VH-VL binders against q9h9l3. Designs and how they scored, part 113

Target 1, 176 residues: q9h9l3
Amino acid sequence: PRKMVAIDCEMVGTGPKGHVSSLARCSIVNYNGDVLYDEYILPPCHIVDYRTRWSGIRKQHMVNATPFKIARGQILKILTGKIVVGHAIHNDFKALQYFHPKSLTRDTSHIPPLNRKADCPENATMSLKHLTKKLLNRDIQVGKSGHSSVEDAQATMELYKLVEVEWEEHLARNPP
Key: E = the ipSAE of ESMFold2; O = the ipSAE of OpenDDE; V2 = 0.75 times the mean of E and O plus 0.25 times the DockQ between their complexes.

## First folded at step 7 (VH-VL)

Design B7 (framework fv_amlenetug)
Fold by ESMFold2-Fast, scan of step 7:
Structure B7 (fold): chain C 176 residues (1-176), chain A 120 residues (1-120), chain B 108 residues (1-108)
Amino acid sequence: as target 1 above (176 residues)
Amino acid sequence: EVQLLESGGGLVQTGGSLRLSCAASGFTFSDYAMTWVRQAPGKGLEWVSAISGEGDSTDYADSVKGRFTISRDNSQNTLYLQMNSLRAEDTAVYYCAKDRIYIFGPFDYWGQGTLVTVSS
Amino acid sequence: EIVLTQSPGTLSLSPGERATLSCRASQSVSSDYLAWYQQKPGQAPRLLIYDASSRATGIPDRFSGSGSGTDFTLTISRLEPEDFAVYYCQQYDSSPYTFGQGTKVEIK
């Protein structure tokens, strides 16, 4: 069987008016929720907007942060060849500038059985916070100090485990 | 001014091989993912393959996986598509296109296209 | 894969009229990662709209995009002669990138 990890990234605003999303933190956990990687990452461009309420990133976190190219290399070594679970994971791959094989990608924002268990429309995109509250009875992303990418990655893995058997069988019969 | 210029298209027999090139200018080539999109005569657009800015990450449509290889030479600002085991269904105009953002975005600039005709 | 269905297949209109083109996705498109392209015979596609509603550089304000989730619309408020072309929607939310089959806007 292939190894499985979950990922969550935090982005800050760079470029004109801070409209470009640049990677500023990445957390990766294993199947059991143990942290494999968690680093603040320094974007190559000047940070215009820390987006602190959502990202949890502040100027002090950029002190001694790992430069983007080095962090990207480390992260890709962990992801390559593994089943990678995430929520709206295309945003994480976009920030990493990385194409992960779709056959090894699991996006908890686009798994119909998971939405069905949460009493949500099957083809809708539900937030991680909502699904975690409905299915795990746990509050994440609490308060105004920003999100924890470790907490989000752990919640994402636990959500996937609720539908893993059913969804892996579906994918085996209907390859992506 | 951003410019993309494809070349290498032509007539090839089924089972044959062909290599397409796309010469890029007017932007920092290595910062952007590049893609190949094809269009069969009288038909719509079909995405074929994409490559990251650094060239270390690639993706392919299921219809070409195992037969086509995308690559790039950032020192020469050139994108390539190596096409092997060609089928009649591969007959199309092949466009190279630039990602608008860096990766996983829409395609903001396209080349003129190069025609590939596969026949027996 | 996300299947995009465009309607109508053909719109027959006169210059000066309003054109409304639909693109429907088989599943929700996250973060409005949907684009519209224009293609004229013998030419490459041209990006018109990205992120469902943002106009690309150099695109006239008569072109506008709207919608979210599974239902998206391209509107041309007042057709000019150069606007008669085929229009494609495209999603970039998930691999593989997919395009709609196209809507032809032709002169009546």
Scores: ipSAE 0.470, ipTM 0.823, lowest interface PAE 2.4, mean pLDDT 91

Design B8 (framework fv_amlenetug)
Fold by ESMFold2-Fast, scan of step 7:
Structure B8 (fold): chain C 176 residues (1-176), chain A 120 residues (1-120), chain B 108 residues (1-108)
Amino acid sequence: as target 1 above (176 residues)
Amino acid sequence: EVQLLESGGGLVQTGGSLRLSCAASGFTFSDYAMTWVRQAPGKGLEWVSAISGEGDSTDYADSVKGRFTISRDNSQNTLYLQMNSLRAEDTAVYYCAKDRIEIFGPFDYWGQGTLVTVSS
Amino acid sequence: EIVLTQSPGTLSLSPGERATLSCRASQSVSSDYLAWYQQKPGQAPRLLIYDASSRATGIPDRFSGSGSGTDFTLTISRLEPEDFAVYYCQQYDSSPYTFGQGTKVEIK
């Protein structure tokens, strides 16, 4: 079996009117939920909008943050060759400027059996918060002070484990 | 202004090889993912391959995996597509195109295209 | 992979008329990562609309995009002679990037 990790990234707004999403934090956990990586990351462009309500990022977090190019190199070394689990993971890969093989990618926002277990339409895109509450009876992303990417990555791995056997068998029979 | 200029197209026999080049100017080349999109005569657009700005991450359409290799030389602002084991079905105009954002965006600038004809 | 199906295949209209082009995805396209391109004979495609509804730089306001999920529309409010071309939709939500088969807008 291939090694498996879960990832969650936080982005801040850069560029004109803060409309560009730039990586500002990344958390990676292993299969058991142990933290392999968790760093604040300094974007190469001026931060226009911290998006603190969602990202949890504040100016103080940027003071000793790892520069983007260095952080990216560290993160890619962890992800390369592994099955990577995430929620709406395309946004994380976009922030990392990284093409991860489709065959090694697991997106908990696009796994029909997971939605079915949550009594949601198979092809709907459900939030991580909703699926975690429905299936794990746990509240994440509470309050207005921003999300914990460690908490989100851990929840994402636990959600995937609920359907792992079924979904891996499906993928083996129906290769991407 | 942004300019992309493809070259290297031509007539090649089935089983042969060909390398396409795309010379880029007018933007910071290493900041953007680049892609190759092809169009067979009289047909629609088919995405072929993409490469990250730093050149360390690539992706391919299933139809070309194992036969085509995308690469870039950021010091020369040039994108490449090495095509091996060519088939008649690879006959197309090949466009290089720039991602609108750093990666995973639509393609905001395209080259003029270079024709690749594969025959026996 | 996400399959994009465009309809109609050919749309025959006169200058001044409204054109409505459809693009349907085989599964939901997240965050409206859907673009429209125009292609004229012998030319490279030109980006018209990105993120389902944002007009690209230099594109006239008679072009508009709408839709979300699996159902997307390109509207040309009043066709100009230069608008007769082939139009392609494209998703960039997930690998592989895919294009629709195209809709040809031709003169009656």
Scores: ipSAE 0.326, ipTM 0.779, lowest interface PAE 3.1, mean pLDDT 91

Design B9 (framework fv_amlenetug)
Fold by ESMFold2-Fast, scan of step 7:
Structure B9 (fold): chain C 176 residues (1-176), chain A 120 residues (1-120), chain B 108 residues (1-108)
Amino acid sequence: as target 1 above (176 residues)
Amino acid sequence: EVQLLESGGGLVQTGGSLRLSCAASGFTFSDYAMTWVRQAPGKGLEWVSAISGEGDSTDYADSVKGRFTISRDNSQNTLYLQMNSLRAEDTAVYYCAKDRIDIFGPFDYWGQGTLVTVSS
Amino acid sequence: EIVLTQSPGTLSLSPGERATLSCRASQSVSSDYLAWYQQKPGQAPRLLIYDASSRATGIPDRFSGSGSGTDFTLTISRLEPEDFAVYYCQQYDSSPYTFGQGTKVEIK
């Protein structure tokens, strides 16, 4: 009975040598893949490295971006009380400065049955791109213009749906 | 420069309550997540609870969920841990620790710890 | 939860020798979110290494970290008398944060 959403965030480099990852875009989709939230987000610190090859973020996207504090409040209202699906989702929660309950968190990079379906070692961390190609026969994160967080969130939800029944049963018997 | 000082530990009976405090100085307190980590006598480290810089997001170890409440007062640079329904296995030195960057990082500064002993 | 297993439990060495400490995770730790701490009797832990291989501020260069995925190593290239202590690894990839059980480095 709990509502379920999938999230994917894009980060830019801030701080010394651009080594700090700061939130610059967040996309949230519902169970059916419909977009609930998709905004460019302005970090409170100076952007040193846009990481455009991976993030897809360019200086032009920051012109009308939502300030971090406001975006965070909006995002947390959507996530609170819901089952949140993501891939390597700890990075997204870190960028949001947010602790989401582990009982309501689903990380597609740490679901053994999903790796098994992809003929990958159960204890390995596989990329979203690899799992999506192997299990959904779809190419994501294509080209050199950066990733689409909407596309990644949608793929992540679809991957979770492949193992949802067996994984929810596993979690009910083995609560986290 | 950075200092964390815990207080409030002591001897308490099973089923009792205690509130721990951690006084912070030398950094902008509200910019950093804060954590409580405990260590039972002769044992290793166990993470207990964490709170975001603004105090609007919290997390707990399963062993303390529903019994312990973490909170902070950013106007006084103080972190709290309210411990209810205490059990013998809660006996430990409780450390206050600062997140290195902001949240979900390792802990770069620790207080000296305060001992909590729970007995019948 | 991610379980961290440290080995050996006790490492008996003399000053000047190299110490190699292992930390194994029950599942892959993403983005090298693995730290090492030093703890001396009666003292709080001290952060040595973060992000698997980055040395914390003020930590001597004889301390180094390496590894990724499930296998991580802390190396002390030449033990000083002050380095005899208990060492803990910690993952901060997923909640709950977990620590290894510790490796005691003691004088032979």
Scores: ipSAE 0.206, ipTM 0.748, lowest interface PAE 4.4, mean pLDDT 91

Design Fb22 (framework fv_fezakinumab; at its last look DockQ between E and O 0.03; V2 from the best seeds 0.00; counts 0 for: pae O 10.9 > 2, placed apart)
Fold by ESMFold2-Fast, scan of step 7:
Structure Fb22 (fold): chain C 176 residues (1-176), chain A 120 residues (1-120), chain B 111 residues (1-111)
Amino acid sequence: as target 1 above (176 residues)
Amino acid sequence: QVQLVQSGAEVKKPGASVKVSCKASGYTFTDYYMHWVRQAPGQGLEWVGWINPDSGGTFYAQKFRGRVTMTRDTSISTAYMELSRLRSDDTAVYYCARGDWSYGYEFDLWGRGTLVTVSS
Amino acid sequence: QAVLTQPPSVSGAPGQRVTISCTGSSSNIGAGYDVHWYQQLPGTAPKLLIYDNSNRPSGVPDRFSGSKSGTSASLAITGLQAEDEADYYCQSYDSSLEAWVFGGGTQLTVL
C-alpha cells in the first residue's frame, strides 16, 4: 500500500522577540528508521533566538544550511502521497507552510491506544520524551545540547509501530 | 463575540490599486490564518491567498502573484489585502475568512465582504 | 474555470431530498483532502455548513449531511424547505496548486 515516513523538525526564533518559529532543521526517516533526509535549513528571516537548549541549533550550523525554499521543495517531494507520522506534527507542518491530508497524517500525541499502553489518560497530550520512556524504555532529548530531530523522528516511528495495526483498523472504520 | 469587520465599498479606475481591511475581534488574531476569497458578480468563489498574522508569511494563488500584497497589523488585529494594477474584471466582492492552519483547513468565520468596482 | 465540478443548479419541492455532487481529482479530494461545504444566501457572505466531509457546526440541522468517496463528495439535503434556497459551494485543498479550491457553485431552487 502507500509508504510511511516519520518527520521531526527543529525551529529557531525569528521575528519580534524571537516569537516566530522558523524551520532550521528537518529529519525524515523511513519505516525501519533509516534516514531519508536530514538537513540544517536557513530561514529567510534573521534568527533572533537559536533556542539551542531545545533545537540543538547553533550559528555554525547555518553556514552551510540549505535555503528554506529549496529545502521545502525537497521535503514536500518526500512527504507527498505518503503516510506521515510525527509528534504534535501540526507544528512541523506549520513551519514548512505545508498542508498534508488529515487522512494520511498520524500524530503520536493524539492516538488514544498509545496513551493507554503508557498508562496515561487516553485523550491527554503526552510528550514524546514521556511516551518513549514508558513504552520503549529509552531516554531521548537528554541534556542541555538540544534535541536531535533524527532521534525524535526514529522514536516517533517506533512508537507508532506499537499501535499501527489497531490504529489503522480504527481509521478504516472511522475515517477522519 | 467572534467577528471579522471589513472596510467599505470602493470604486476605482483601471490601473489604480485598492487596499481592503479586515479587523478581527473575539479571538487571538495570531492563532489563525487569514484567507482572502473573491466573488465576481454572478460568479463563484475564488481563493486569492493567505497570510499568517503571527509571522507575516504569505502565499498567493498563481493568478494574483505580482499584483496582490497581504499584510497585517497585530497591534489592531487587522489584516489587509492590496490589489494593484486593477482591471475591470477585478470587480468583485472580496471576503476575508479565518482558517485553522492545522488539520481541517475549513473557513469557519467570514467577513461580510467588500465590494470593489473597477470602471472607467 | 472552477477546479472542483458541481452541477450549476438543482431543484426540488418542499419535503423532498436533493443531492449536490462535487467532483475533484487526484491532487485534491483524491489525495485525501477533506471537503467542506458552504451555504450562501442571497446578498450574504458564505456560511460554513459542513466541514471535514460530514461534520456539522453547531446550529446546522441534521437534515444537511455530507459524504466523500474517492475523488468525489456530495451534500444531501432532506426535508427541503423554502429557506434552503441558496448557492452551495464545495471546497477542498489542492496539493499541486498549493491552494484552496472551490466548486463552481450550485443554485438550489425550492419549487
Scores: ipSAE 0.697, ipTM 0.884, lowest interface PAE 1.4, mean pLDDT 92
Fold by OpenDDE, look of step 8:
Structure Fb22 (fold): chain C 176 residues (1-176), chain A 120 residues (1-120), chain B 111 residues (1-111)
Amino acid sequence: as target 1 above (176 residues)
Amino acid sequence: QVQLVQSGAEVKKPGASVKVSCKASGYTFTDYYMHWVRQAPGQGLEWVGWINPDSGGTFYAQKFRGRVTMTRDTSISTAYMELSRLRSDDTAVYYCARGDWSYGYEFDLWGRGTLVTVSS
Amino acid sequence: QAVLTQPPSVSGAPGQRVTISCTGSSSNIGAGYDVHWYQQLPGTAPKLLIYDNSNRPSGVPDRFSGSKSGTSASLAITGLQAEDEADYYCQSYDSSLEAWVFGGGTQLTVL
């Protein structure tokens, strides 16, 4: 099987005015979309803004949430040595305080062939929701109750699979 | 002292607009969302909407969308709720109430309320 | 009319135990959203009484307690006192309405 996983994280606001994005949920799926990891995560600092409209995170989710340090360890064990696919994945890695090797990272928000396929400008940063609708004819992130990180991770993987062959070939010719 | 001080009672005619103010003191104004809840005479509580005083972001109950506008002035720690196209059934005491965030938190601090009367 | 259903009134004698029910649905309490309770004394603004189903803010006596199960919540008052005469409201969030919702309120009379 392919050593590829897709990740999506949800963040809450911490710090004096909630401007710091802290990891509050992480979902990881394999190439087939099977869930390998899905946990609520407790930030080390007080949560000021749950950002529920976008994150889907609520205070009740933090009651039995996995402490950040523990969760980070679990997540890193899963990601190590794998190709990691994500959308605007730099945000996820930042929240994880972990940076995966660039050569093993795939960001669906920065794949020109994917945008072209969706009739979008190649150099534009398109949302996961838009790409998913255009290319997969699927609605994600519906409503105002927040995202589903599992759903988003699965969508991200499906999008990448559409351009995997072409993009991997491109990367082989142009290593980061 | 931690408190919310609201503006005085208003009397309006149908079709008019009313703007109620809520001044916060004793805490950092931008650290908490400000909710608005109204109560018609002899009736229960009804949520109107919230504003994030830090960003100015708002979210209104569907019932009030298009008629309500919430704003804030951070320089004086004051939130405002404006309701337009007033009707008689808008007659109520309007409360501002502090919440920690946009969804799921309780309202732990309340103003004393502002009576808005709409009558011909 | 209220999304959450409360009895219009309850009564008890001093020292007795009274309970106020709050019945929701699958889109609010049943969806896992927390329930909060407020006490409103005559002519005053509501005051937070119970938060997150069963927690008491500072200053609230331990004779007030809250619980939640399924699509319903309950407020219990033991050792009823004259000063407890007030209106009580439950509150939650409804995902279908995208709004905070309240019960219709319960008027508690101390006999």
Scores: ipSAE 0.000, ipTM 0.562, lowest interface PAE 10.9, mean pLDDT 91
Fold by ESMFold2, look of step 8:
Structure Fb22 (fold): chain C 176 residues (1-176), chain A 120 residues (1-120), chain B 111 residues (1-111)
Amino acid sequence: as target 1 above (176 residues)
Amino acid sequence: QVQLVQSGAEVKKPGASVKVSCKASGYTFTDYYMHWVRQAPGQGLEWVGWINPDSGGTFYAQKFRGRVTMTRDTSISTAYMELSRLRSDDTAVYYCARGDWSYGYEFDLWGRGTLVTVSS
Amino acid sequence: QAVLTQPPSVSGAPGQRVTISCTGSSSNIGAGYDVHWYQQLPGTAPKLLIYDNSNRPSGVPDRFSGSKSGTSASLAITGLQAEDEADYYCQSYDSSLEAWVFGGGTQLTVL
């Protein structure tokens, strides 16, 4: 069986008016929730907006942050060949400039059985915070100090485990 | 009207540069990556690189790195590919093609192609 | 050499079935990346024919089908028609090259 990891990223604003989302933190956990990777990452462009209220990224985090090209290489080595679980995971892959096989990608924001367990419309795009509260009885992303990508990656893995057997069987019967 | 319209054929000398344009219409230009693919006469398809029209970020195949530059102008929904220090073996039809970032990586819309001929 | 290997040509009579193979490696198809197929009619741009191994875009008739197994993929065309005469390319992503890669193309002749 293929090994499974979960990923979550935090972004800051770069480019004109800080509107471009650039990777500033990435956390990867294994199936058991153990942290495999957790680094602050220095974008190759000047940071215009730290977006701290949401990202949790502050100027001091960038002092010893790993440069983007180096971090990307480390992250891709971990992801290659694995089933990767995330929430709205296309945003994480876009920030990494990375293309992962669709058949090895699991996006908890778009799993109908998971929405059904949460008593949400099966086609709705549900937030991680909402699903985690409904299905795990946990509050994540509390306060104004920003998100923890480790906490979010761990929550994402736990959510996927709730539907893993059903969804993996569905995907096996309905290959992309 | 969902289409990609490319600039006209070009004839260049070795050592020159060429800039090909690709105008998108009928869809949101910044929602999709733009790829460039070339085809030498009688040959197969070869991927050159992509640009993210939203961020302006690019990624080029190793073979072209240092000679290709991809840009875009979002105000006119147009992507550009510039190839410098042209050689005779750069003679090809250059296509633009759009691709989805969100797990569907196929190229579902292609321009008609721009013939670039490099000869002395 | 093309990264993905296709036969240079195949042929079939009208109404018959033909298949076109596409062989990759452990860094592309074997790494789990999907295979897409494009049809290129003479003098035209490529057109998406099959995506994600087996899916047909709107307007592609169901006599075209695709499959993937191991490091290889296959395009099948049943009920062969004269307008199917074209070049066919498979495509995937290669993680070691970080590049989209194509097969060398297969010329289909309808006899």
Scores: ipSAE 0.521, ipTM 0.847, lowest interface PAE 2.6, mean pLDDT 91
ESMFold2 (binder alone), look of step 8: mean pLDDT 93; pTM 0.951

Design Fb23 (framework fv_fezakinumab)
Fold by ESMFold2-Fast, scan of step 7:
Formats: sequence, C-alpha cells, structure tokens
Structure Fb23 (fold): chain C 176 residues (1-176), chain A 120 residues (1-120), chain B 111 residues (1-111)
Amino acid sequence: as target 1 above (176 residues)
Amino acid sequence: QVQLVQSGAEVKKPGASVKVSCKASGYTFTDYYMHWVRQAPGQGLEWVGWINPDSGGTFYAQKFRGRVTMTRDTSISTAYMELSRLRSDDTAVYYCARGDWSFGYEFDLWGRGTLVTVSS
Amino acid sequence: QAVLTQPPSVSGAPGQRVTISCTGSSSNIGAGYDVHWYQQLPGTAPKLLIYDNSNRPSGVPDRFSGSKSGTSASLAITGLQAEDEADYYCQSYDSSLSAWVFGGGTQLTVL
C-alpha cells in the first residue's frame, strides 16, 4: 500500500499585468490531516499582484519565505512515490513545475462518485467549498482576506476519504 | 490545421550559436508545454528541455544547462531554442514537440525537425 | 546512454507477431509513470503510436498494442506489414532526473 498525502497551493501574480501564476505557499497534510509541510515560498520573479483576496498572501509573508528552488526540492521529496490528493490539482503541479504519475494522482474535482454523493452532475467541476459544505457540513474559505491552504488540504483529504474504498476499487478494475 | 512548423537547416562552425524556431498553429499555444528533442545522425532521441509558453518558465536537461536557452513569443505562437558554444557532436535534427503536462505526458504533435550541422 | 533499455533490432516476416521490450527502473516506469511509444519512419519525425501504456491515437490500427508491468513495458505488433518497417521508441518520465527519457530505439525489419 502506498502512503497518501493531500496538497494545496496558493499562487500570486507575476509577469505582465500579473497574469502568470507563481507558487507563494504550499501546504501538505497526511492521511489523518496532520501538517507535513506549510511554508511561504518566494517566487523567482517580481510579484505584481498578491491576489490577497484568494491567496491570503501579503508582502510581509515574503520576508522570510523559502526560495522557490529550495521549497520545490522539499515538496517533491514529500510527494514522490505517494498517492497525492488535491482539488483541481493540475494547478498545484503546474505551479510546482512538477509531473506526478497519473496513477498516483487523485483530483477531488474530477471524481464522479464524489459529485454523485453531493447531488451534483457527475462530470461537473465543483468547488472545494461547495463539496465540503454539502458532504462534510463544514464551511471553509470564509471571509475575504484569503484562503488557508492548510484548511483546504485538510478538507480535500477528508472529501477523498468519503469515496476512497469505492474509488480505489474502481481504479484497480479500470486502470487509467 | 494543427501543426508545428520549424525553421530551416543550419550549418555552423564550432563555437557558434544556433537559434531554431517552432511556430504553432491550430491550437491555443499557451495551453501546452513545448518540448525540444534532438536526434544525432543514426542515433536515438534525446530530450533537451521544455518551455511553458504561458509563463515563459523553462527546465533543461542537466547536459544542456548553461548552453541552451528556450524562449517564446506568444504574439506569433512561436517557440525558440538557442544552443551556444556548438560542438561537432551537437550535429543533430532538433525537434519541437507538444506535451500536455496536466493529463498526459506524451508528445502528441511534432515538428518536422531542423537539421543543425556543426563542422569546420 | 539511453535511460530505458530496448533491443537494438527485431525482425519478422509479413503476417507474424513481434514484441519490443522497454526496461526501466524504480525512478521511472517503476515509479508509476506511463509509457508512450513512437514510430519513426525513415527520414520523418517520430509519430505517437501508443500513449498511457495501452491507448491508441485515432488512426492507429489495433494491430499495435501496448502493456506495462512492474518496471517494464512492451509493444506488440501483430499481422506485420512492410509499412511497419521503422524505428520504435519507448518514452517515460524519470523523477530522479526530472526529465523525459527515451529508450535507445528498436529497428524493425520486415523480411
């Protein structure tokens, strides 16, 4: 059996008009929701737009932030060889410039049984906030001062645990 | 049509630099990574690196770091690979190839290749 | 040196079956990364033949099939035709190198 972790990243805007998404925080939790990693990360490029309403990142968080190359190495050490759970996880992997095996990736935004349990169309992409409220009766991403990537990672793991047995059996019978 | 059109053959002397272009059409240029792969005459395929056309971010194989630079121009959907300090063993066909980083890692679309010959 | 190991050549007569192996390690195929196969006809660019271990792109006949087990993958070609004479390359991703890696290539000769 492979170990399982959940990840959530926060991005800031870099490049022309802040249109490029660059990693600025990453949180990783284990199966039980314990924090394995949670660091602010300094992008290699100038930050144009902190996107604070969504990211929760402010200039003060960058003062002692871990440089991108160092943070990436630390994060990849944790992810390698594990089943990695995330919500719209392709955005996190893109920000990390990382390619995780598809067979070890679980994206809670694209698990039909999870949507079915939430009374949502099976092929729709539902937000983490919506699924967490419907299935766990818990409010996350509250307020307008930004999201907590720790909270999001924990919620993502709990959502996956609701369908884990069913989905792992499906994947064993229908390999990607 | 969906295609990658590469620049023409180049002949260079040792120590020179070469810049190969790859123009994409028929798809959204910024949705896919652009990879560069080379093949020396009679030899196998060797991965050189990738560029993310959306961000301009790059990653190069260890062997080419310090000599290769990848860039892109989103206004004309064109990717570039520049290789400097050329040696005779850099003689190869250089391919650009499209790869999806999110759902699959295969290279589903290839340019026809650009022959770079390095000789005196 | 190629990171993935393929036999340098295979041969068969029309109508026969050939199999081309691709051997990796724990950092690539063994780490769960999918294997892709490319066909390269003389003087042309490689063309995607099989992706994600066993899937065929549109236009690839079902004579071509792929499989993966442990640290290795295999390409099978049944009902060999003269047009199949080409070089075949396997490809995967290597986590230790953070790089796409290719096999050394297998030259298929149709006798």
Scores: ipSAE 0.451, ipTM 0.819, lowest interface PAE 2.9, mean pLDDT 91

Design Fb24 (framework fv_fezakinumab)
Fold by ESMFold2-Fast, scan of step 7:
Structure Fb24 (fold): chain C 176 residues (1-176), chain A 120 residues (1-120), chain B 111 residues (1-111)
Amino acid sequence: as target 1 above (176 residues)
Amino acid sequence: QVQLVQSGAEVKKPGASVKVSCKASGYTFTDYYMHWVRQAPGQGLEWVGWINPDSGGTFYAQKFRGRVTMTRDTSISTAYMELSRLRSDDTAVYYCARGDWDYGYEFDLWGRGTLVTVSS
Amino acid sequence: QAVLTQPPSVSGAPGQRVTISCTGSSSNIGAGYDVHWYQQLPGTAPKLLIYDNSNRPSGVPDRFSGSKSGTSASLAITGLQAEDEADYYCQSYDSSLSAWVFGGGTQLTVL
């Protein structure tokens, strides 16, 4: 048996007009939803746009935040050798400048059986909020003060568990 | 057609710098990472680093940190690799190659290579 | 020195089968990273031959095949032809180095 974790990251805008997405928070939970990692992360570049409505990041969170290089090392130590679950997880890996093995990656935005259970087109990319409401009857990302990456990571793990047996059997027959 | 066109051969003295260009065409330049790989005469392939043309973010192999700089110009779909403080053992063909950051780690499109010769 | 280990050379006669091995470690192939193969004809750039262990790009004939098991991968060429004479490189990603890594290359000679 291989260990499994779920990850969710929050990004802020850096670079010209804040168009570059830079890592500002990362949460990692285990199979049962217990928090393994949850830190605010200081980007190496000047923050132009906190994107607070979505990220929940404010200037106060950058005080005593872990520098990117150190946070990346801590995060990668947790992810290495594990099955990593996320939603649109390529965005998180991009922000981490990290390449995780495809055979150990599970993206809940690209699992056809999960969409089918939610009465959505199998190949559509559905939001985490929508899938969580449809399949777990739970509201996440409520309000206008930003999202909780811990809440999102926990919801993502619970969503994956709904299709885990079916999807792992599919992957064993059809390796990526 | 989908292609990567590299600048021509260079001859440099030890201690100089060289800047190699790689112009992309036939695809959206900002949708793929650009990798740089070198090959010394009669030797194998060695990865140098990557640049994300969308963000301008870079990552270099430890061996080249402090001597290599990768940049891009999105207005002309061109990536650059500059190697400074050249030594004779930097003599190699330098390739640019396209990679996907979403779900593909292979290099599916390569430039023809730029020969850089470092000699006194 | 190369991070992935390949035999320096292999040879075969036309119509024969040859196999080229690629041996990694726990930080690359053993960590689950896929293996890709490149063919380099003399004087040319490398060309992607096999990706994600066993997939062929369009235009690559089915006599080229790849496989992966544990910390190793292999490239098989059946029905060997003169134009297959080239250098072959395996590639993967190494988590400990945060880097793409290549094998040392295998020179295929068609006798």
Scores: ipSAE 0.499, ipTM 0.832, lowest interface PAE 2.6, mean pLDDT 91

